# Ledger of designs, part 26: VH-VL binders against Translin-1 (tsn1)

Target 1, 220 residues: Translin-1 (tsn1), of Schizosaccharomyces pombe (q9p7v3)
Amino acid sequence: MNKSIFIQLQDQIDKEHSIREKLTAEVDLLDEKLRVLQLLLANCEQNLENQEEILEALEIIKSKTRGLAELASNFPYYKYNGVWDRSIQKVVYLYLLASWTGRLDKSLRPTYSLLSLSEVGQILQVPVFPEESTFHLSIEQYLHAVLSLCSELARQSVNSVISGNYHIPFEALNTIQKVHSSFQVLSLKNDSLRRHFDGLKYDLKRSEDVVYDLRIHKLV
Short names: E, the ipSAE of ESMFold2; O, the ipSAE of OpenDDE; V2, 0.75 times the mean of E and O plus 0.25 times the DockQ between their complexes.

## First folded at step 9 (VH-VL; framework fv_praluzatamab)

Design e3 (from d3 with heavy chain D57R E103D; at its last look DockQ between E and O 0.11; V2 from the best seeds 0.00; counts 0 for: pae O 13.1 > 2, off the site)
Fold by ESMFold2, look of step 9:
Structure e3 (fold): chain C 220 residues (1-220), chain A 120 residues (1-120), chain B 112 residues (1-112)
Amino acid sequence: as target 1 above (220 residues)
Amino acid sequence: QITLKESGPTLVKPTQTLTLTCTFSGFSLSTSGVGVGWIRQPPGKALEWLANIYWYRNKHYSPSLKSRLTITKDTSKNQVVLTITNVDPVDTATYYCARSYYDFWYFDYWGQGTLVTVSS
Amino acid sequence: DIVMTQSPLSLPVTPGEPASISCRSSQSLLHSNGYNYLYWYLQKPGQSPQLLIYLGSDRAKGVPDRFSGSGSGTDFTLKISRVEAEDVGVYYCMQALQTPYTFGQGTKLEIK
């Protein structure tokens, strides 16, 4: 057995570990800011007074996402993408949520619609379909984010009735129904994505129940 | 039953400050999405929007009048107050308060209105 | 500022006949969420305004179905399929897409 061969292998292991440590450190910083924005969008739904905080959080997340993209593009994408995969899903999800709820800009008017993958890439200034193996937003990350949005919309639908906003439940149901129909035509070979989609039926049911309850009580 | 009622002086002299109070019942400004706005109508003229205030004290003012307008609320009293500084005869109008919703910015219930005349 | 222009400014109508009022905005009122931020109000003689139509075409609570709103973008129409005596007054359109929220000049509907 040649000891110099194994010393060379250990050196490669150490280099790859160092790369993962650098990437993980950037992802941890991003995750910290994602938690802040998630709380702002979840705990202050329809609250206009926190809009400047939300816009600042969005800009910080955009900056950190682009910083991660620059660092990660120095390395083979598919070797390291597992380090940031969940965090980037959450970035996409929170941008979808901010857009849907009208918190992406100063207009404060909900769009009630989904940003496309291309639109998210344009807003974040991150590639979607790169020519080479570099950092990019993947289709799977986007699809997971869309499903996570549906879960949050179902939750906000319930809270909006408590808050006296009886319009949100109908828009939420409309969005969840469109996502459900669109996903049914997809061939979901990814087990994680298939499992996530299988849970959409609970979000759909919750949203349907809220709308049904509003109609029974003549609130709409 | 949702009602709004405007109160304040009926005659004000130029340069003075006009203070109008909207007292409402049947809803609360602690309810998410809810707001109250002020709209005025000079005699024989069209309606003119002045200001809105929402449940979280978010405020919107007509840009041309913003330097003269202040809108505040007292949620416990179900009141919204509009103050207009340095009035002149062109501010003579019937002043209405009305309920609105954040998402759609519409005015679904209006008070009866109060005529304010500005003259020396 | 978005300018709202109504026509006609005066509209004499015989009871039982239809009426139509036009409202045009200086820029599109259609938001990317698919809604037109246009509203119709009726101010009956001696009364405060009342909401008739919101978001271009939706009737407010308690508004008779003889009132209908249509249009999108910059051109909107309020129709009354059969005018009744209680429909007399001044009709206003309003935009609430952006501040300042602005009203049309009004259309006075009168019995002939």
Scores: ipSAE 0.006, ipTM 0.554, lowest interface PAE 9.8, mean pLDDT 87
Fold by OpenDDE, look of step 9:
Order: structure tokens, then sequence, then C-alpha cells
Structure e3 (fold): chain C 220 residues (1-220), chain A 120 residues (1-120), chain B 112 residues (1-112)
């Protein structure tokens, strides 16, 4: 066995590692900004006072995402997508949440509405449904983000009742119901996505319970 | 109390640029979900939406007039400015600015309107 | 563009009688969120338009309960249960589902 073969392999390993390190560094920076935005959006009612900060955070995340997209486009997508998948899912999730809660530009979609993958791509100025294996927002990332949104909406439904915003639970339920119905017609091939979807029924139930309570008390 | 008021020239010559200013009070364009729109109405005719500007950076224009319209805001002054280039007598109308509020983009508060006549 | 079509264009009414105005859109105004993005405005003589109904059926602040909006999808109706003299003016429906926002032709309500 020619030792040269192993040298070449080692070289390739080193190169791959270097690429992963570069990508990871960018993702880490992105993750820091995502944490900030997540905190800002954690309570929709309290976010009115932080609207400027939310917009700033959104813009920064957009910029970082685009930077990552540019860097990642130099490499095979499916070789390295594991480095950023979770973070990008979170990016999409937070933009969905921002839009749904009316913290993002409402001219694109009304409040309490779900952005499409294409719309998210347009907002972030990153490609979706590409023919080439370059950086893109994937369907799976989007679907995970939508499910995460539903979980958050269910959570916020309870909080909104406490704060006296009784319209939110209804809107949340409506959204979750529609998402649930939509997912039922999808042929999900991804195991992680299926597992995530299995959790949606609990979010739906939780949201239904909140709305039920409100109706009983004639608050909605 | 929420108020809007349109100001600008009432007479403009063809091919000139019309600049209208909407000065408002009782609300701010820094508030999330708030927008201001321009709607015009030719004498004896129906209403026509022209443009909207929002608390953030995005703007929307009537596609048919997009090339001639520019909408800007000065949040610190509570003003929105609409410019229409290359005006024609067909642009003769009462111009309204109105607030497009938070939830669903209805115009809930309107200015009194200003009549602009385009004539040589 | 979504085309809004109102009928009738002229509506003479005797005070105390009910009135009904129809508005049709060339596309459904029902959003996936369950709301119809249809609005009704009244422009009284010599005045600016004022919002009457939003989202098809919700009455704007200060609007008398004699006004009601109904419908969904592409067909909408504004009803006045008992027309009063102060209801004279031109009524417009508007869609805001998508840009450009478009208005109907207007319905001129007059007292007989």
Amino acid sequence: as target 1 above (220 residues)
Amino acid sequence: QITLKESGPTLVKPTQTLTLTCTFSGFSLSTSGVGVGWIRQPPGKALEWLANIYWYRNKHYSPSLKSRLTITKDTSKNQVVLTITNVDPVDTATYYCARSYYDFWYFDYWGQGTLVTVSS
Amino acid sequence: DIVMTQSPLSLPVTPGEPASISCRSSQSLLHSNGYNYLYWYLQKPGQSPQLLIYLGSDRAKGVPDRFSGSGSGTDFTLKISRVEAEDVGVYYCMQALQTPYTFGQGTKLEIK
C-alpha cells in the first residue's frame, strides 16, 4: 500500500476540517445573534418596547446569514450542511415568529400569518429550491421552523391570557390547526421531521385548551 | 388625538414634479405596524391608492405609477413625503394621506385632503 | 390587480328604510389566516373617506350598529338597517389582501 495514499487522505482530512472550522466560526457568530433575537421575541407583548432592537437584531441576523451563505456556497452543500442546519432552522423560526407577531414588515404578510419558504428566502436574500448543491434554505429547515413556531405559539397563548390579550390564543390555535392539517398531507421522509411533527398534537391540544377556557369564560 | 394634514402646491404645470407632505400627530412611524398611505381621488371619480410607507424600510407603490412615485418618511418630524414626477393633467386630484394601522392595513384616519390641479 | 366591483352605483333610499350594497372581488379576499381583507369606507359630501367596516364584518370605532358587513371570499355586502340623512355619501369597498390596494367604483347613497 503506497504511503502516498494516506498522505493524500490526511491532506483531504485537514482541508475538510479547516472548512468546517471556518463554517463553524460563522455559525457561532450567528448563534450569538439568534439568542438575542430569541430573547427579544420570547414575549410578544413586552416586545413593543423593544421594536427597534428587534429590527436591528433581524437585520444583523440577515447579514450574518447572507455571509454564511456566501461562504458556504464555495463548498458542497450536503457535505457541510450539518454545520449550520440547526442554526438556519432557528433563523427561519425567528423570522416566522417575528412576522407572525407583527414585528416584521406586515406589508409582506398580515399579522398572524405564516411566511412561506419563498418569502423567507426573499427576506433573507438567500436561495430556496436551488438546482445546484449550493447553500440554500431547505424544505426540511422550513418545516422544522414551522413546527417550532407552533410550539412557541402554544406557549405564548398561555402567557397572553395572563396579560389579558385574549385574541392571541385564538390566532395561535387557528395557525396551529392549519399547520397540523397541512402537515398531514405531506409525505415526510425525514425521521427527525416526523418526530418533531409528532409533538405538534400536544401543542394543538394545549392551544385548544386555552381557547376552550376563554370561551367558557366568555372572553372570546 | 390623531390627525393628518396634507400640504404642498395646489397648482402644478405638466411635466413638473409634485411634492406633497403629510404631517401627522398622535402617532409615530417608529411604532411597529404603523404605516402611512397616499390615496388620491380625481374630481367626481373613485379613490385610487398610490403608495404606502411603513415603520420600517419597506415601501409599496402602485405598479402603474411606480416609476413616477417616491415615498419617504421623516420619523423625527412626523412627516411623510410623496413625490410624483412628470405630472399630467390626469394627475389632477384630491390627494389624501391616511394612517394604515397595526393589524390589517385599513386606513382608519385620513387627512382632509389637498386638491392638486395640473394645468398649463 | 384585484378588481373590485360594486353594485348598485346609485342607491336612492327613503329615510328609515334599509339599504344594501354589494361588492365583488375578482379574486378571493380570504387569507389563509381566516380573515377577509375587505374594507368599507364612507365619504360624506365634502369630507374625507372614513372607515366603516374592516375585515369584512368588523365595525370601526364610532360606527353606528345600523351598519353591518358580511360576506366572504369574493362576495361582500354592506347593510344599513335604517338609513338616516347623515348616511348620505359615497360608499367604497377596498381590498388590502395584496398590493395594489384597490377600491370599488363607489356607491352613491342619496335620500329620496
Scores: ipSAE 0.000, ipTM 0.515, lowest interface PAE 13.1, mean pLDDT 90
ESMFold2 (binder alone), look of step 9: mean pLDDT 93; pTM 0.950

Design e4 (from d3 with heavy chain D57S Y101W; at its last look DockQ between E and O 0.03; V2 from the best seeds 0.00; counts 0 for: pae E 14.7 > 2, placed apart)
Fold by ESMFold2, look of step 9:
Structure e4 (fold): chain C 220 residues (1-220), chain A 120 residues (1-120), chain B 112 residues (1-112)
Amino acid sequence: as target 1 above (220 residues)
Amino acid sequence: QITLKESGPTLVKPTQTLTLTCTFSGFSLSTSGVGVGWIRQPPGKALEWLANIYWYSNKHYSPSLKSRLTITKDTSKNQVVLTITNVDPVDTATYYCARSWYEFWYFDYWGQGTLVTVSS
Amino acid sequence: DIVMTQSPLSLPVTPGEPASISCRSSQSLLHSNGYNYLYWYLQKPGQSPQLLIYLGSDRAKGVPDRFSGSGSGTDFTLKISRVEAEDVGVYYCMQALQTPYTFGQGTKLEIK
C-alpha cells in the first residue's frame, strides 16, 4: 500500500471537514435569524408594532446570505450545496412572505403578490441561473418556498379573521388558487417537490373554508 | 404633538466642523419604520436633502456630501446629530430636521429650521 | 442624480381660481412595487416646508381636499381647485426613488 496516497487522502478529508465546518457555522448563524423572522411574520397580522424588528431581521438575513454566497463561491457548489439548501429555501420563503404581507421595504411587487425567483435574487443580490456551478438560488428552492408560503397563508387566514382583517382570507385564497393553477402546468420531476405540491390541495381547502365561513356568517 | 427642533451654532468659520442637533418629541426612534432626516435650504434657493437615519441606525447620505457628513442618534435623548466637516460659505443655509418613514422615504413633520452662516 | 423640473416657477393666481403646477423627472419615479416616489411640499412664507402629497396622489393628514396630485412615471401635477390666501408660498416636488433625494426648483404661488 502507498502511504503517500493515504496521507494525501487524509489531508483532503481534513480540508473538506474544515470547509464544511466554516459553511455550517455560517448557516447556523443564518438559521438563528431565520427563526426570529419566521416568528415575527407569523404574527404580523396581529402585531402591527413589530415592523422595526422585521426590517432588522430582513437586513441581517440579507447580509448573512450574501456572506454565505461569498464564502461558498470559493468551493465547488455541488459538493457543499447540501449544507445550505434548506436554509436558503427558508430565506426565499420568508422574503416571499414579507413581500406578500407588505413588510418588505421597496418590494418589487405590491402586497398580496408573489415575487419571482429572479426578483428574490435581485433583492438579495445573489445569482439566479448562473452559467457556472457557483452559489445561486435554485428553482427547486423557490418552488418549495412558494408552496410553504401557501401553507402559511392558509394558516394566517384564520388569524386575520380573529383580528378583524376580513380582506386577508380573500387575498390568501386568490394567491393559493393562482399557485395551484401555475403548478399544474409544471413538469415536476423531483419527488420531494411533487409530494410537497400534492399537499397544496389541503391548503386550498383550508383557505376556501375560511372564506366560506365569512360569507355564511355575513362578515363580508 | 409631534415636534422637532434644530439647535447648533448660527455662525461658523470655513474649515470648521458644523454640528447640528435635532431634538424631537411625540415619537421615538425605537418605533419600527421611523427615521429623521436633514434637509437644508441656502438663502433664496431650493431645498437640498442631506442625510437620513432610521430606528436601527440605517443611514442614507447625499452621495456628493457623503465624505463630509456623519449622522448619529441617541434614542434615549430623542436626538439626532448631523456633523458636516470642513465647511465652506456654500454650506450657508437654513437647516431642517424632519421625521421620515423607511418604506416610502417622505418627510411628514419638519422642525422650524436654524440658519447657519459660514463666513470668514 | 434624478433632476426634478417644475413649471411654472412663478404662479400668480386670483383668489378662488384653480391653480396647477407641473413637475417632471429625468427618470421614471414609478417603482416596480407600483408606487410613484414623488412628493409635494408647501413652504409658506417664513415657515418650514409641510408635506401635502405623498406617493404622487395621496394627501397627507390634515391637507384640504382642494389639493390633489396626479401623474405617473415622469410627469406629475399638483392641482388646487380653489386657491385661498393661506395657500401662498413655494411649492416643491421631491423624488425619493433613489439617493440623493432631489427637489424641484420651486413654484412660487402668489395671490394676484
Scores: ipSAE 0.000, ipTM 0.442, lowest interface PAE 14.7, mean pLDDT 86
Fold by OpenDDE, look of step 9:
Structure e4 (fold): chain C 220 residues (1-220), chain A 120 residues (1-120), chain B 112 residues (1-112)
Amino acid sequence: as target 1 above (220 residues)
Amino acid sequence: QITLKESGPTLVKPTQTLTLTCTFSGFSLSTSGVGVGWIRQPPGKALEWLANIYWYSNKHYSPSLKSRLTITKDTSKNQVVLTITNVDPVDTATYYCARSWYEFWYFDYWGQGTLVTVSS
Amino acid sequence: DIVMTQSPLSLPVTPGEPASISCRSSQSLLHSNGYNYLYWYLQKPGQSPQLLIYLGSDRAKGVPDRFSGSGSGTDFTLKISRVEAEDVGVYYCMQALQTPYTFGQGTKLEIK
């Protein structure tokens, strides 16, 4: 093998590394904003007081996501998607949560409803399937986000009881049940997604327990 | 069924770096709210929290040990790794990993623990 | 750091009798969200700790109803209505209001 071939290979390695670094830098910035929104959405009791902050955070995340999408569109999607998959999943999750809790535009979907992948794409103004060559929201990312939503709903159901919102646990349970039923008809081939789905059983049980407690205590 | 298991060296020399791995099943660190924490217990002593890591980038360290601790996760492998640098005999303890939940921070499932002895 | 203080440190109990363990924190564990970030664990001999009570008063899954947690702010109590042989071990309270999460000294429950 000619030394020149190795030099070229090294050059390619360096270029790829540089690209990953650039993408990572953008993702890191996005992650920082995601953390803020996550904290804001963690407490349903503060929906009124923090509504403006939530909307601002959502817009920032949208902007950052679009920026990332633009940058990423310069490169093959499946070569570099590992850099942003987790973060984009979180983006989708937080938008699902915001919508479900009625903190997003209620004209899009009713409160306690699940946004579709297409709707999330429309909101973020980023492509969804089937564009494979450029940045897009994937089905896998969406499904992970939905499962994450269920976990959060199960968690927040407890908080809602403390705040006196006794209807939320029922809505949460209903959503989790529907998601659970829907996933059962899917042929999941991804191991990560399968493992994540396995966790849903626990969330469902948690949600059921909360509702059960409400009933036995005659709170509903 | 949820399980956690600690693995790593059981004997480490002073000043060396201790690397412990927690392998778990029955849950995923991709799930919102899910985390894994490390707690240690010196022989005959009380429990001491060391660090937590959650499904994304959230990490928490004991302030007193922060400079020596690094916690990382591999979601695809269902593993969490704890690294402790510059170990001392005082770090001799049974080390536990446990599942934790965001916001409430309790540990509901624990590994069996692994005894690590730091000795010359 | 929040200091957790348990009492007593040793608790000999006759089977069938009730037991009570106190846990005090150096500052209030009551969060603005209304929860007390106080937890109780039991470590049976030769075993890993297991969660008994979370958020001060909620019983963990599988925990018998003879166990109950009460209290708020800085003063918490774990009660066992009727102690059984299987309840032998060291009980720890833990706060998770802020990092570092800190444990009490532990209370060793033994059968007389």
Scores: ipSAE 0.015, ipTM 0.488, lowest interface PAE 8.5, mean pLDDT 91
ESMFold2 (binder alone), look of step 9: mean pLDDT 94; pTM 0.951

Design e5 (from d3 with heavy chain S30R D57T, light chain T99Y; at its last look DockQ between E and O 0.02; V2 from the best seeds 0.00; counts 0 for: pae E 10.1 > 2, placed apart)
Fold by ESMFold2, look of step 9:
Structure e5 (fold): chain C 220 residues (1-220), chain A 120 residues (1-120), chain B 112 residues (1-112)
Amino acid sequence: as target 1 above (220 residues)
Amino acid sequence: QITLKESGPTLVKPTQTLTLTCTFSGFSLRTSGVGVGWIRQPPGKALEWLANIYWYTNKHYSPSLKSRLTITKDTSKNQVVLTITNVDPVDTATYYCARSYYEFWYFDYWGQGTLVTVSS
Amino acid sequence: DIVMTQSPLSLPVTPGEPASISCRSSQSLLHSNGYNYLYWYLQKPGQSPQLLIYLGSDRAKGVPDRFSGSGSGTDFTLKISRVEAEDVGVYYCMQALQYPYTFGQGTKLEIK
């Protein structure tokens, strides 16, 4: 009788769908909190009273990321990592942004500096280079997050001029330039990452234009 | 060059209010992550932290002194002001202001200090 | 409040010899992010304090490499590999793990 084999296959299919549904539900809840933090950090140059809200959002996201890591570690990493990959990229991105803007409590770097992948993992209490297939932050997640940071810094450099903070555009340009140079040393064979990096030149140009306009009008 | 300088009275009578101003240059409280703190040192004694204020106007006070302390800032004038109410001779000290960083929580540049004596 | 205890309180040293100053905290200064929030300052005679060591072991800019910090948790040490005349002053440890920030009593280093 071959029917017991197909019953076992159906049971496995049902278990995998149940696992995926549980993971997706957790990721959806995480994504809601990511949207809140993203809005808070996008407005942080002009809202000097939102620091407690930012810190609370960061702690909620850290707690949910660690909860996801605990749940996901019960299952093969590479079988399910597609469920959270983009959301974890955004967690990394928002921690990079919070650190760069000086909004991250007990950051490992001064303002206007880039946290390393290892430092993000340390702050989140999540592994970055595990010996075996367990939940971890990947190099590709980090590299995408760094590129997303550059896009946001270019956008915020415009707002910082309007608010009279003429230092921010120079720090943003310095960061974007260093990222651009560093990525050119990399051998990017990942199509998604290469396309993301190819767009960095527009962020660099926008950031350069803001600095150029400050120089021409002698605001610096 | 980064500098901080404390100013205010050198002699204050008990029960009065002591107001100290920190004027700084070479940095701004418009810079994310930056703050200014106040630390005092009674003659011959150890340093004692009093209060911090940061670029986002968030403030922190020593709990034992919090009812008597007020810290404020004027970002456009590069000034931070510390007020201590109801002073007593035990408040006699050299008062320092210093630059603080939110992410590292240390004081990297200090003013020269100002000695304030509380006596009748 | 976290109590910081320094030893010794007075440290006479022959020039060229090593010196060691201990700082003990009443609770661990090791944060969950992996850093110890412990700092060393030097106050030379008649001067304001200056930062020597941050986060337990990192030298501040311009500090000579004869100064080193070590330790973790509750026990920390500042070492000077060879004491020079310019090292005279009072050394303070400080914790910044939690408010209020607190300092040790100071260790007065003197040339004998």
Scores: ipSAE 0.005, ipTM 0.561, lowest interface PAE 10.1, mean pLDDT 87
Fold by OpenDDE, look of step 9:
Structure e5 (fold): chain C 220 residues (1-220), chain A 120 residues (1-120), chain B 112 residues (1-112)
Amino acid sequence: as target 1 above (220 residues)
Amino acid sequence: QITLKESGPTLVKPTQTLTLTCTFSGFSLRTSGVGVGWIRQPPGKALEWLANIYWYTNKHYSPSLKSRLTITKDTSKNQVVLTITNVDPVDTATYYCARSYYEFWYFDYWGQGTLVTVSS
Amino acid sequence: DIVMTQSPLSLPVTPGEPASISCRSSQSLLHSNGYNYLYWYLQKPGQSPQLLIYLGSDRAKGVPDRFSGSGSGTDFTLKISRVEAEDVGVYYCMQALQYPYTFGQGTKLEIK
């Protein structure tokens, strides 16, 4: 047995580990910022409360995401994407949420509308679709983010009622319904995505129930 | 069925650190809006809120006890842990964990409580 | 901190008779959204507290309709239209308008 073969393998293992550590470190930093933005966007309010903080958080996340993209572009995407997939999904989700709630630039999309994957890519200034060899936002990440958005909208619909924003539940329901219809025409190949999609039915029901309650109580 | 149960030492000495664990079932801290709070009650006294933790990383502490309190969660285990440092006999109380909702801020499900006595 | 003050602290009641407990807050619990972040809990003897009323007037799940919450701002009232033996315990009001959450002193309801 040529000892040299094992030495080379160990070197590769060490290199891979080092790369993962570097990527993880960046992702951890990103995750910390994501938590901040998530907190800020936890309530669906139209009063622009904490708008400055939200915009700042968005910019920070954009910067961190771009930094990660640059770093990650030095390595094979599909070898290391497991390190950042969840975090990037959350990035997309939070931007979708920010846009939907009117906390992002309204010139991009109207309030209560869904950003496309391309638009998110443009906002973050990161590639989408074409270059599988380098860092990019994937379709799967986007679809997960959209489903997460629906869950959050269903949740925030209740909060909006408490806040007296009785129109939000209707907008949420409309969005969830559209997403639900759109997903039904997709051929989902990913098991995780399928499972996540199964949860959408519950979110839709929750949203419908909120709207129903509003009608019963003659609040709308 | 939703349940919460407090666990930890029932007797601690002054200046020691008290660690209480809330183990719950029937819900998850992965769910948006869900949280867990700690409330204590000295014998024959009123309820006192101590801390809250939610599905997100945000934590809330009683200002008077903030320096001594730490609340953490293990979502995978459905556990919330409360740590109180430098305990004193005045910390003798029944400690409750309860489910909280971000939307309504109430405690709708409570554990049975665990009596912790601080004595030398 | 918001101080919650209950009255009375002791409430002996004859079964079938109505009961009323007052809770006052040191500042208004009425949010700009129109809701009062006032809650009522009952702690029966030897048991954990249980939620009765949330947001000032809404009954929690499973709570009998003989219980009602009213009030706004700084003055709140819990009413029991017809007290039953099972209603014995200590009632607490709580505010969740802001941290820290604070409770009243408790009102001990007993049967005469």
Scores: ipSAE 0.012, ipTM 0.521, lowest interface PAE 8.7, mean pLDDT 91
ESMFold2 (binder alone), look of step 9: mean pLDDT 93; pTM 0.945

